VH-VL binders against Arf-GAP with Rho-GAP domain, ANK repeat and PH domain-containing protein 1 (ARAP1). Designs and how they scored, part 9

Target 1, 186 residues: Arf-GAP with Rho-GAP domain, ANK repeat and PH domain-containing protein 1 (ARAP1), of Homo sapiens (Human) (q96p48r954to1139)
Amino acid sequence: ASMGDTLSEQQLGDSDIPVIVYRCVDYITQCGLTSEGIYRKCGQTSKTQRLLESLRQDARSVHLKEGEQHVDDVSSALKRFLRDLPDGLFTRAQRLTWLEASEIEDEEEKVSRYRELLVRLPPVNRATVKALISHLYCVQCFSDTNQMNVHNLAIVFGPTLFQTDGQDYKAGRVVEDLINHYVVVF

## First folded at step 23 (VH-VL)

Design f5 (from d5 with heavy chain N62S)
Fold by ESMFold2, fold request of step 25:
Structure f5 (fold): chain C 186 residues (1-186), chain A 120 residues (1-120), chain B 107 residues (1-107)
Amino acid sequence: as target 1 above (186 residues)
Amino acid sequence: QVQLQESGPGLVKPSQTLSLTCSFSGFSLSTYGMGVGWIRQPSGKGLEWLAHIYWDDDKYYSPSLKSRLTISKDTSKNQVSLKITSVTAADTAVYFCAHRGWLTGYFDYWGQGTLVTVSS
Amino acid sequence: DIQMTQSTSSLSASVGDRVTITCRASQSIRSSLNWYQQKPGKAVKLLIYYASSLESGVPSRFSGSGSGTDYTLTISSLQQEDFATYFCQQDYRLPYTFGQGTKLEIK
């Protein structure tokens, strides 16, 4: 059972991925990849909040049903969970270092730096970053249908993951780099 | 102890509206996450989900029957009702109501069923 | 719609036998599979949810397994009270659908 809001307080699955993240990612992978504007569109506020509350209370007991839960409500619940993490997905301690890494001009050097920074994350954070970026890579593979290319996803997830108000373009660049270099970074 | 019981007319003529009531105890539809669904079983056939309703008044209907179905609840009476319009002989079945949890999904407690026959 | 198929409509067995009942979905249902028991004149009883989780009060001789499209219900040592009809049901995608049933009879 989850007893709080931090990433370390979440119920974990087989690969140290929080069950709340896995439930949302799995649902969107199964029935949301062709949904136009997935992750860009907002779900209904009340439905998103109810879903997030249930996931925080006992994520293992939540089983999403195609036709009952709208994909935009699920995607909004996931974004809200990530945005509200007290320490953030990349942690406050490493946040500036991640953002500065995005400014490295040499691509090979930048990729090596991202690998190093991933190793330094707490294990649950690292597993969550890998699972989420893997998922976003899959989402952009359907961009001809869902209209969410790497750049569009980075605009959404940069501020969400680094908990900015959208004024720091480096957050989006980190996300874009991780998606574009998924195979070699992870 | 969760208990559900169906009540219905027994015999209905074609083209009429079939009205069913599920009366239940051991839970309330004022409680977060509670739901009640309707399932039917024609003689010698399998089970068919018809509709369900949750505590927040969200309703879901079988797509093939949606135009003929209306589900509603009366929380103060611990009742859920189902209406089926324009019935035919194909609607002859045993009708069950069952408890269903939101996001948990399965039907864990069922009534004993009530037989409805559509005959001219 | 997701079609659920129980290939055996009737199965004969004796008390003490190990019995398996199979169920196949027309597409992956991600272990969102429930098993129900129905006896004449009685309410339907949930046995197994999420493919393998045993409902409270159900004897441990019942077990479920499977994933993807293929699922089984196993009764490890059949008892007299287990002679009934067994239905699988997917609750992954609306409309929720049931198998046609497998009637377990005394040999």
Scores: ipSAE 0.601, ipTM 0.827, lowest interface PAE 1.6, mean pLDDT 91
Fold by ESMFold2, look of step 23:
Structure f5 (fold): chain C 186 residues (1-186), chain A 120 residues (1-120), chain B 107 residues (1-107)
Amino acid sequence: as target 1 above (186 residues)
Amino acid sequence: QVQLQESGPGLVKPSQTLSLTCSFSGFSLSTYGMGVGWIRQPSGKGLEWLAHIYWDDDKYYSPSLKSRLTISKDTSKNQVSLKITSVTAADTAVYFCAHRGWLTGYFDYWGQGTLVTVSS
Amino acid sequence: DIQMTQSTSSLSASVGDRVTITCRASQSIRSSLNWYQQKPGKAVKLLIYYASSLESGVPSRFSGSGSGTDYTLTISSLQQEDFATYFCQQDYRLPYTFGQGTKLEIK
């Protein structure tokens, strides 16, 4: 029942995915896949903050209700949670190695390198990456409606997951690669 | 500890405005995450959610009745009120108020209910 | 809107009986289902939330089960104080809706 800042300190579900992440991903999967600009649009600042505070306090007690919680508030809470992680989703120790892997020219070699890097992540981080990338793959499947293709999602999640100011385009390439190769990487 | 009590006019004429007040104790709408809702029950029928309001003044209304409903709170008096305009015989019911926690999604404490009859 | 159906409007039973009350949603509500007890002249009482979680102070003879669209409230050994009307309610999606109720009567 950990309520701390790091992934390992979060309440975890049966699959080692933080309950915070599961709650947000599940809600957006059920209610937000056809929402135009999902993840690109920002929720209301105060509502996003209140939701995130409740999720950090006790994510198991939070049950999102369609019609009460706006999908953009939930997506913004998830992005803020990921951006605020002290060690980041890919960890500070491995951050540069992940970014360098995106520069590998041979596609099969790059995929193999990503698989290797995933094994080196702590189990909770690895499960969370898999859950999040699986979700983003699902989001882009509805891109004709929601206007969020792989490239658009990579622009949003690159800086979010690698905790950059948006000046490091390698972060977007990692995210794009993971979504495009989800089946073979995971 | 937690107690809610409804008060209302008992009898109201068609086309007038029905005003209901929920007075409560054991919690405050100054407290994060607290909410109060209104549910009604026509005689011999099921329960119908009408509206609820949270501590931060977020308000939610039943879509079928939204144009006639107004919910409001007075935090200093520990009261929530509901107004229903243009009432008809279909609005005759027992009216309940109940506590609701934000993000939990259930009504854990209820008042006794107050009967309102719309007659003419 | 999500419609909640309690197929039995009235159920006769004796003290000591095992009683089951069924509730069906018109679509999956992902276990966002609550059970309430209503007695004449008394406040409505929450019994079960999230399909199977027992509210504090509710006797252990009450239990809830189900998932998806189909949910059940069970009273394992009926007591005199349990004769009441029982409502299910979904809180997955606005507007939150109730079943029509099941009245539990003596015989």
Scores: ipSAE 0.619, ipTM 0.852, lowest interface PAE 1.8, mean pLDDT 91

## First folded at step 24 (VH-VL; from f1 with heavy chain Y102F)

Design m3
Fold by OpenDDE, look of step 24:
Structure m3 (fold): chain C 186 residues (1-186), chain A 120 residues (1-120), chain B 107 residues (1-107)
Amino acid sequence: as target 1 above (186 residues)
Amino acid sequence: QVQLQESGPGLVKPSQTLSLTCSFSGFSLSTYGMGVGWIRQPSGKGLEWLAHIYWDDDKYYNPSLKSRLTISKDTSKNQVSLKITSVTAADTAVYFCAHRGFLTGYFDYWGQGTLVTVSS
Amino acid sequence: DIQMTQSTSSLSASVGDRVTITCRASQSIRSSLNWYQQKPGKAVKLLIYYASSLESGVPSRFSGSGSGTDYTLTISSLQQEDFATYFCQQDYRLPYTFGQGTKLEIK
C-alpha cells in the first residue's frame, strides 16, 4: 500500500462514491464487459502503476481513452486501489461480522443480516460497495462472453476486498452472496 | 512557454520514405505525463491524426496508416520523429506536431506546421 | 471510426454577431469533444476541451456546449481576430478524428 488514504478521504462524486472507483468502473462498463477474463487477467505492471498513481493524485482530472488504456490495466488499478485501502472496503471493525454472515445457512436470514451490516458501514463505504457489486452483477451478465461468472468474480474480489491472501474462502463467499442477491440486498 | 516546430524535406518522391522531426521546448519527454503527436492536413481539407508518443515510449498509431508509420523520440534533444514509408500523392499535406498530455486527451500546443509535397 | 460532421463548411458574419458552429458525432462521445481555431500561417489553437471547458488564455466570448452526439461552439460577440477556421475533434476513442472545419468569414 503506497497511499494510505482512507476511502472517505478520496475525491468523492455526487453519490459519495470515490471518483477513482467511478472512473474505473465506468470505463470497464463501456469497454470491458465482454473482455475475456476481465478482472482475472492482470494488466501490464508499469501501465497499471502509472494509471493508479494518476488516479490517486487527481482522479477528477483523469480521462481514460478507449484504445490508450487497456481494460486489464484499468481493472488492475481498481483492484489494487481497493486492496490497498487502509481500513478495507468493509472496514476493519466490521470485517469479521461480514465473514461470519456468510456462514448463515438460511438464505433469507443471510440476506437480512447483510442488510443490517450495510447500514453499519460508513456512507462512503456503503455507497462504494453498492456501486461495485452493481457493476460486478452487470459483468457476470456477460459471463458467456467474458467467462467471468459470479464464482470467478468472487474468487478475484474476495481476497481483494477483505485484504486476504486467498486462504479464507469466506471472503469470496460474501462477494458471491452480494452479487447473487444484489437485487434484494441493495 | 511550450513551443513546437516541425521540419521536413519539403519535397519527396513517390515510394520514398518521408522523415519529419518535431523540435520542442517548454517541456521534456522525461517528465511524467508528457506526449507529442503528429497531425496532418491536406490542402483545403480537415485534420487527420497520425500518431503520438509519450514520455515512457508508449506509442499509438492511426490504424489506417499504422503499417507505414514509425514514431520515435530523442529525449536528450527534445525531438520527436515520424517516418512514413511508401509515400504517394495522397500524403501531400501540412504536417503538424502537437503537445499532448497523458490522461487529459487533447492537443493543447501546436507547431506552425511544415508542408510536404509528394511529386515525381 | 467515429465520424465528425460540421454541417456548415463556411459561415459569414459581422463583428459583434453571435456565432454558433455545430458539430455532430456518428455516435455518442460523452463530451470528449475539443474545439480548435486555425488561422493561415499560424499554429492551431485549442479553444475548448471536454465540450465546455475553456482553455486558459481563451477569451470568455468563446463557449462550448452539448452532449451525446451534438455539440456547439458559440462566440457571443464576434471580434475581428475571430475570423478563422474552426474544427471539432473527438477524443473519446482511437483513432481520434476531426470535423471537416467551418470557415468563419467576414460578411
Scores: ipSAE 0.687, ipTM 0.875, lowest interface PAE 0.9, mean pLDDT 95
Fold by OpenDDE, fold request of step 25:
Structure m3 (fold): chain C 186 residues (1-186), chain A 120 residues (1-120), chain B 107 residues (1-107)
Amino acid sequence: as target 1 above (186 residues)
Amino acid sequence: QVQLQESGPGLVKPSQTLSLTCSFSGFSLSTYGMGVGWIRQPSGKGLEWLAHIYWDDDKYYNPSLKSRLTISKDTSKNQVSLKITSVTAADTAVYFCAHRGFLTGYFDYWGQGTLVTVSS
Amino acid sequence: DIQMTQSTSSLSASVGDRVTITCRASQSIRSSLNWYQQKPGKAVKLLIYYASSLESGVPSRFSGSGSGTDYTLTISSLQQEDFATYFCQQDYRLPYTFGQGTKLEIK
């Protein structure tokens, strides 16, 4: 795999989750959950780039070592990967429908809508969204330590996942909703 | 075929600086993913990782010795050097250099080691 | 630091024997465990990496197993050239650490 490859063209694990995503999420889960500003802080550009290139080339061969890879480099690599997806994590075709769903006022109806939209995603995308949101849910559980509550994570990942560069607040809202309602949505 | 060979002074006095050189062949530190590390073994004891360096000059040190260690590379000569300052008898050991893959994360090829004795 | 402890510092065996050496980590290292063979005057040789992967060129009589904190190196049928010192090493977290070594001697 290389830059520009679709999500489905990545090396996939047993659960249709790209190995690159799994490697990053797994590492951050074991080493970075209590890291202050995790996912908000930027890694070193050169380290992040090196890691991302390695992961894109052959994620299965990459072994991240605690103390050798900084969590901010890993988190930056993950964010960059997700942002660079040609079709976006929620697909270009479904992007607007997700954003529109965030405007539903009734919470129960909104959750139901998100469930419907998840079914519309390709299997790899759906699996990746679930894995990522699950991970972010875990991250926010340590918000007292890492200072990354649901809102802060949504600010980071909204633009990343919807490729909006912060122009559309609805992107963050979707991420916030998915994290807050993870148990019932997935 | 990958080969590594350590060279050192053999004998060093306390408080002096120990300089070691690893000469290698079969790979280049201009190649992505390539690294070289140093490991030592005191007599009758286990192995101790000291430091390693990658092709892009990324360096890692054992925290217990970091203040005394300096690792560097000369890509043109296929050499990696290690300096240890303020040596004591505790630094008496066989010193090994080994090839390390950045992605793999293990030492797959080793030198035969060079004995360094710290004595007055 | 992660401490690596091998089951024994020395072991006596005969040619043809099945030999097992155990290595325990002070915490889970998630199969980031390598086995090395050391002989006097020779370069240290990698035998097993990632707990169970056999390095190229290493005889099939060598095998590695284990997970979590406990790992095992097995020599199914000991050969004369296998008498040496064996080390486990974790590459899970810096600083990377080694076991104290197990010297396999002829009985």
Scores: ipSAE 0.851, ipTM 0.921, lowest interface PAE 0.6, mean pLDDT 96
Fold by OpenDDE, fold request of step 25:
Structure m3 (fold): chain C 186 residues (1-186), chain A 120 residues (1-120), chain B 107 residues (1-107)
Amino acid sequence: as target 1 above (186 residues)
Amino acid sequence: QVQLQESGPGLVKPSQTLSLTCSFSGFSLSTYGMGVGWIRQPSGKGLEWLAHIYWDDDKYYNPSLKSRLTISKDTSKNQVSLKITSVTAADTAVYFCAHRGFLTGYFDYWGQGTLVTVSS
Amino acid sequence: DIQMTQSTSSLSASVGDRVTITCRASQSIRSSLNWYQQKPGKAVKLLIYYASSLESGVPSRFSGSGSGTDYTLTISSLQQEDFATYFCQQDYRLPYTFGQGTKLEIK
């Protein structure tokens, strides 16, 4: 898989999660949960690029080593990968429906709507969203240390996952809702 | 096939700088993913990783020796050099260089090693 | 640093024997474990990588297993050329560290 490939064209693990996503999430879980500003801080451009190219070339062959890879380089590689998806993680066709769902005032109705929308995603996308949101839920559990609460993570991943310039607050709202309601949505 | 060969002074006096050279063939440090590392072994003891360098000049050092180590490469000559400053008797060892793959993340090909003795 | 400890520094065996060498890490290294063979006057040889993957060209009588902190190198039927010193090495975290070595000698 390379840049421009769809999510489904990536090397997939047993749970339909792209290996590239798993490698990054796994490493950050091991080494980066208590890192201040994780996912907000940018890695070094050259290191991030090198890592991303390696992961795109053959994610299964990449073994991240604590001490060789900085967590910010890994997190930047993951964000860039997700941002560069041709159709986006939530697919281009479904983007507006997700953003619209974020405006539902009744929380129970909103959760139900998100469940419905998840079912509409391709299996790989659905699995990836679940894995990513689960990971972010874990990250925010350490917000006292890493300074990345649900809101801060949503600010970062909203534009990344919906491929926006950050002007539309609804993108962040979707991510925030999914993290806050992770247990009942997934 | 990949081959590596270490060269050094054989004997070094305390407080001097030890210079080692690894000459290799079968691969190039102009190629993506290629790396070379240094490992040493005191007589009758285990192995100790010292440093390694990749094709893009990315360098890593053993923290316990970092202040005394300098690794560098000459791609045109297929050589990697290691300098160790302020040597003591504790630096007496057989020094190995080895090929390291960036993606694989292990040392798959080794030289035969060169003995370096630190003595006054 | 992660400390690597091999079960024994020396082991005596005969040709044809099944030989097992164990290696323990001071913490989990998640299968980032390599096994090397060292003979006097020869280059160190990689035998096993990622705990259980056999390096190309290495005889099938060599195998690796284990997870977490405990790993094992097995020689199913010892050959004369297998008498050597064996080292485990963790590649999980810098600095990379080696076991003290196990010298396999003829009984």
Scores: ipSAE 0.851, ipTM 0.921, lowest interface PAE 0.6, mean pLDDT 96
Fold by ESMFold2, fold request of step 25:
Structure m3 (fold): chain C 186 residues (1-186), chain A 120 residues (1-120), chain B 107 residues (1-107)
Amino acid sequence: as target 1 above (186 residues)
Amino acid sequence: QVQLQESGPGLVKPSQTLSLTCSFSGFSLSTYGMGVGWIRQPSGKGLEWLAHIYWDDDKYYNPSLKSRLTISKDTSKNQVSLKITSVTAADTAVYFCAHRGFLTGYFDYWGQGTLVTVSS
Amino acid sequence: DIQMTQSTSSLSASVGDRVTITCRASQSIRSSLNWYQQKPGKAVKLLIYYASSLESGVPSRFSGSGSGTDYTLTISSLQQEDFATYFCQQDYRLPYTFGQGTKLEIK
């Protein structure tokens, strides 16, 4: 059963990430990596809503079936979940600090700062950031087929994760940096 | 107390259309997440999934039967129907309907099945 | 399409025996595997879902195991009412497919 809206109040899997995030990421990883425009395209509103409703009610009971759920509906459900988090994935307390870090010119210093900031996140938030960025790194590995390079993903996920209207380019830069430096940061 | 019961013609001649009805109780297709599927079993053989329909009228068909299948529901009557066109001897089987939940994927309650024989 | 294979079509056993029925998928189905029991003249009965979860009302002598492509149904101490045909089914990818069945007969 679903209780509360914060990230830590969700049903969690063995890796301390919300089951709703794991279900969506796992499905896209299994059958969505070559889908053109994945994450940029919107799913059908009614199909996205019924999926979100099931995931919010009891994410553990949801098992996505290849051929029944369209990948764009699943990707839209994940984006909507992240966008609607009350405190956001990076937390209100740390949001500006993350955006400031993106302005560091020295690459080694910037990477070191991101690693420091990750340690300061609550455990569930840190695990979720790692899972999402790991997934996005995998998505961009297929960019020749899916047309979603690091920049394209950053445009989508910057506003989504920092809960902005897209006018602050620093949000996209954070996401872009985390994907580009995935191996070293995580 | 979920119960499902199939009804069908028993005997159908080749090239005709086979029509089957599943009548059920203990749940409603007005309820979020409810679904009904059709599975068949030729004599002494394995089971074959044919189609299923969900409460919101979303439908899925086995591609091996291509466009011969039509599934529909009548929510007010608690019924789901399956139509199979242009039948042949290969369509001789026991036909089952079964409940299935949205996103769970297994068939947890089945009818007892109805035998349909395709013979000239 | 994912083919499900039950290599044993018929198995003879006595009441009290431990029996094992196997099922192999043609590709990984990530534990999205169900087991069903069929008796003549009766509705098909779900026993196990998601490879190892026991359906409500099913006796604890039934258990499921396996992952990837290989799955097993075990009956730890066979009872008179367990003589039936057993089918595995994948529900990972459409079209959903069943094994050919294993008929468990009295000796």
Scores: ipSAE 0.602, ipTM 0.843, lowest interface PAE 1.6, mean pLDDT 91

Design m3
Fold by ESMFold2, fold request of step 25:
Formats: C-alpha cells, structure tokens, sequence
Structure m3 (fold): chain C 186 residues (1-186), chain A 120 residues (1-120), chain B 107 residues (1-107)
C-alpha cells in the first residue's frame, strides 16, 4: 500500500535524508556523473515507474545494480519523487519566500537570506536540500563531459523542486544560486 | 513454498542447440518483482551466471557467451526456457535455474540441476 | 568483469571449530556480496546476502562480514551438517560472478 507520500513519512537514513533520495543520488554519483545530459534526459517511462514503485514501497529493500538500471531511469525516478511531494521540498508555506529571496540584488545579502530560510525548513527538508544541492554541485563539476552546467541543472530542478510548469524563472534562480554558493550557504 | 526443477536433453552433439526448461511452483511470473535465472557449473568447477528474466519480460545475459543465449518465459505454464546455440564441449555442465527478486539481487531458491553433456 | 577470488580451495576442520572462509573482489563491490552453500545431492542454498544479512532459516552460527573488496564467511561452531562447498558471489554489477568455491571438509 501507498502510505505516507510526504517527505517526513519516508524511510530515513542516519542523517535524516530519505532513503529513496540517497539510493538515487548514490547510484548516479557512482555511475552517472559522466553521462551526457544526466537529469535533462528522460528515462523510459515504464522503467522509471517500475523503479519508483519499488522505491516508494520499501526504499531500504532496493539495491540498484549496474547493468540492470539505466542512469536516466534512476534520475527520472528521483525527479518524479521530488515533483510529486505533496508539500514540495521547500514546503508550500515557504515557497514564495524562497522565490522572493532570489530577487535580492546584493549577492551577500541574498546568500545570508538563503541561510536564514534553510534554518526555517523542517529538519528532513533541510537535510534533503543540502544533500541534493551537494550532489548537483558534484554533477556540474563534470559538466565538460556530461554537458550539465549549473544553469542547465537549474532549468531542470527549479520547476521540479518548486513544482511549477517552468514558467517561473525565479525557481531556477534559487537552485542556480544554491549551487553557485554551495560552500558559503551550506 | 518455492520449488524449481530443470529439464534438459542430457546429451547434445557439438554445434547443436541446447534447450533447457525450468518448471516452477510457489510463485508466478505474473507477479510483480518475480524473476528466474540460469546458472551453470562444469564438473568440479565454479558457478557461472548465464541469464535471467523478470516478470515484465526484461532479460539480461552474460556477455561472455556473446549472442548464443536466448531466455524466454511462458507465464501460463510457469516455465522459463534457455537456449544455447552452437554448443561445444565447454558447454558441458550441470544447469540450474533459480528464483531472483527484482532489485534484491540474489538467488534465494535453486533447482536441483540437470546435467548436460556435449559429446559426439 | 569483477573477478571473485576464494584463495583457499579446500580446508579441513573439526566439529566445534570456528571456521573463516575468505573472498576477494577485483574492485569494490560495496557489500553487494552473497554466500551460498552447495552439498552433493542437495539444492544450493543462500546463506548470506548483502555481505552480512542472514537468510531466513539459516543457523545463527553463520555470519558474514567485510566491505570494499574483502569479505568473510564465519561459522562460529562447526557442525557435521556444515560439510559443503561455499561460494561467494557479487551482485553489484553485471555480469554477476562467483568465486571458485571453498570445500569445507570435516575431520
């Protein structure tokens, strides 16, 4: 049965990160960092759904195998999980505040504001944001090979994390800012 | 109660096609997450994974046997088949079928094995 | 392909002994290692999965440990029914591969 679709209802690892997020991030870190178009390319719909179904049912029991799971199917499962969160990763309550922070002109003031907003997130959400942004920072480190620089990742993850149609450029700006300022924000 | 049983020809001549059947009970390949694999063991030697198939008809093959392998299922009969083309003496072995769960990654129930000898 | 090596092909021990069987992978397999028991005339049995998890119904005298490239199967107090050949197998990356086996002979 589908029980507990919110982030806090997920199986959590030792660091308050949902196991489903960790499984996907770990697999992509091990064998997906050099994959061209990682996160931008879509996996096969049926294989992505099959994987996501298993992860939602019991993420702890899922062990991804190189050669059986394609990295694009895993990346698509992660994106779908994040997009489908009922309250979103940044929560509905804080969504507009995060988007408004992206409009701050002074870069130092903007970074300080992001740090303040991170403290206000529920602990699981904060840990998940940090883990995801840390991972995306690593992905862009391989951008010469995978063709996914900070801007490209922000285009993908802005709408995904803020659950928009991609018509709100501020969502992408938040993600881009967090990746660009990873060291000082986190 | 999961049980698997292999059946095969016993003796096959070189260059012919070896056909094996795994008949099983206690699970169905209509059930989400179920899979069956084939493993072989030459006499007094180690085990070699050959192929496996999942309930949704996804198939995986050991590249060391190149394209000689074909695995298929008949869900209504609770059977999985393996064909090995162009056999040689190196294909002489005991052949096992075994249950495998999707994303669990181990073979938890095995058949007793069937000996296949490739000889003129 | 990931090569699995069991450095000892045969070992002898007495009932009650603590026995350790080793397995080495040619690269890290991140604890994606299974142990199987094979006896003549009987079905192959899964003992340990994910390096250290006991399969249901396996006696508690069996345990697994290790990480990275080096793994061990331990039988804390050997019983007469433990005479068998033991195989390790990695399930980290296709093609899945087995060690050559360690035959445990009870004196």
Amino acid sequence: as target 1 above (186 residues)
Amino acid sequence: QVQLQESGPGLVKPSQTLSLTCSFSGFSLSTYGMGVGWIRQPSGKGLEWLAHIYWDDDKYYNPSLKSRLTISKDTSKNQVSLKITSVTAADTAVYFCAHRGFLTGYFDYWGQGTLVTVSS
Amino acid sequence: DIQMTQSTSSLSASVGDRVTITCRASQSIRSSLNWYQQKPGKAVKLLIYYASSLESGVPSRFSGSGSGTDYTLTISSLQQEDFATYFCQQDYRLPYTFGQGTKLEIK
Scores: ipSAE 0.579, ipTM 0.841, lowest interface PAE 1.7, mean pLDDT 91
Fold by ESMFold2, fold request of step 25:
Structure m3 (fold): chain C 186 residues (1-186), chain A 120 residues (1-120), chain B 107 residues (1-107)
Amino acid sequence: as target 1 above (186 residues)
Amino acid sequence: QVQLQESGPGLVKPSQTLSLTCSFSGFSLSTYGMGVGWIRQPSGKGLEWLAHIYWDDDKYYNPSLKSRLTISKDTSKNQVSLKITSVTAADTAVYFCAHRGFLTGYFDYWGQGTLVTVSS
Amino acid sequence: DIQMTQSTSSLSASVGDRVTITCRASQSIRSSLNWYQQKPGKAVKLLIYYASSLESGVPSRFSGSGSGTDYTLTISSLQQEDFATYFCQQDYRLPYTFGQGTKLEIK
């Protein structure tokens, strides 16, 4: 895998999740759930770039080492990978439909709509969304320690996943809704 | 082909600084992802990781010896050096250098080792 | 720190025997486990990395297995050149640590 490759062009694991996503999520799950400001803080630019370059070249050969890789560098590498996807995680074709779904006032109707939209995503994108939201659900479970509740994570990941400049509150609401309703949506 | 060779003083007096040099060929520390580490083995005992350095000068030290260790590289000479301050008899060991890849995380090529004895 | 334990410090075996060497980590190292061979007067040799991946040039009679905390190196049919000391090493978390070694001796 290289910078700018589509999600389906990445090395994939047995569950259709890109290995680069799995490596980062797994490391943060093992070493970073209690890290204050995880995902909100930026890693060092040069260390983040080294990680990302290695992961893009051959994610299967990369094994992150506790004590060598700082969790903020790993979290920044994951965010940059997602931000740099050519078509985005939710696809450009579906982007507006996802954002419009966040405006549905009835919670049951909104959850049903998200479930429908997930089915329509390409299989790799759907598996990746599930893995990421599952992970973010775990991160917020430690919010008393890491200071990253659902709303804080949504502020970070809304723009990242929908590739916006952060001015559209709907992107954050989609992420917040998916985390809040994780059990029933996935 | 990758080769590494350690050189050291053989004998060092207590309280002095032990200086070791690893000279290598078959790779360069100008190349992305290359690293060199130091591992030691006291007589009749197991192996102990001491430190390693990567091509971009990023360095890692065993906390049990951290304040005593300094690792450095000379990329143009294909050399990595290790200094250990305030040596005691406990520092008597065979010292190895080995190649280590960034994020692959194992020592795939080793030197033959050099014995260092700390004695008056 | 993660402690690596090789419960057997020495083994006696004959050429042709199947030999198993075990290694236990004090916590899960998630298959970040390497095996090395050391012979007197020779450089240490990597045999297995990431628990089960065979290093290039290592004979196929060597294999590794395990996950979590328990790992095994197997030599399927022992050869004369295999008499050596074998070390496991975790490469999951600093400081990287080695087992104390298992010396394989000729019977």
Scores: ipSAE 0.591, ipTM 0.838, lowest interface PAE 1.8, mean pLDDT 91

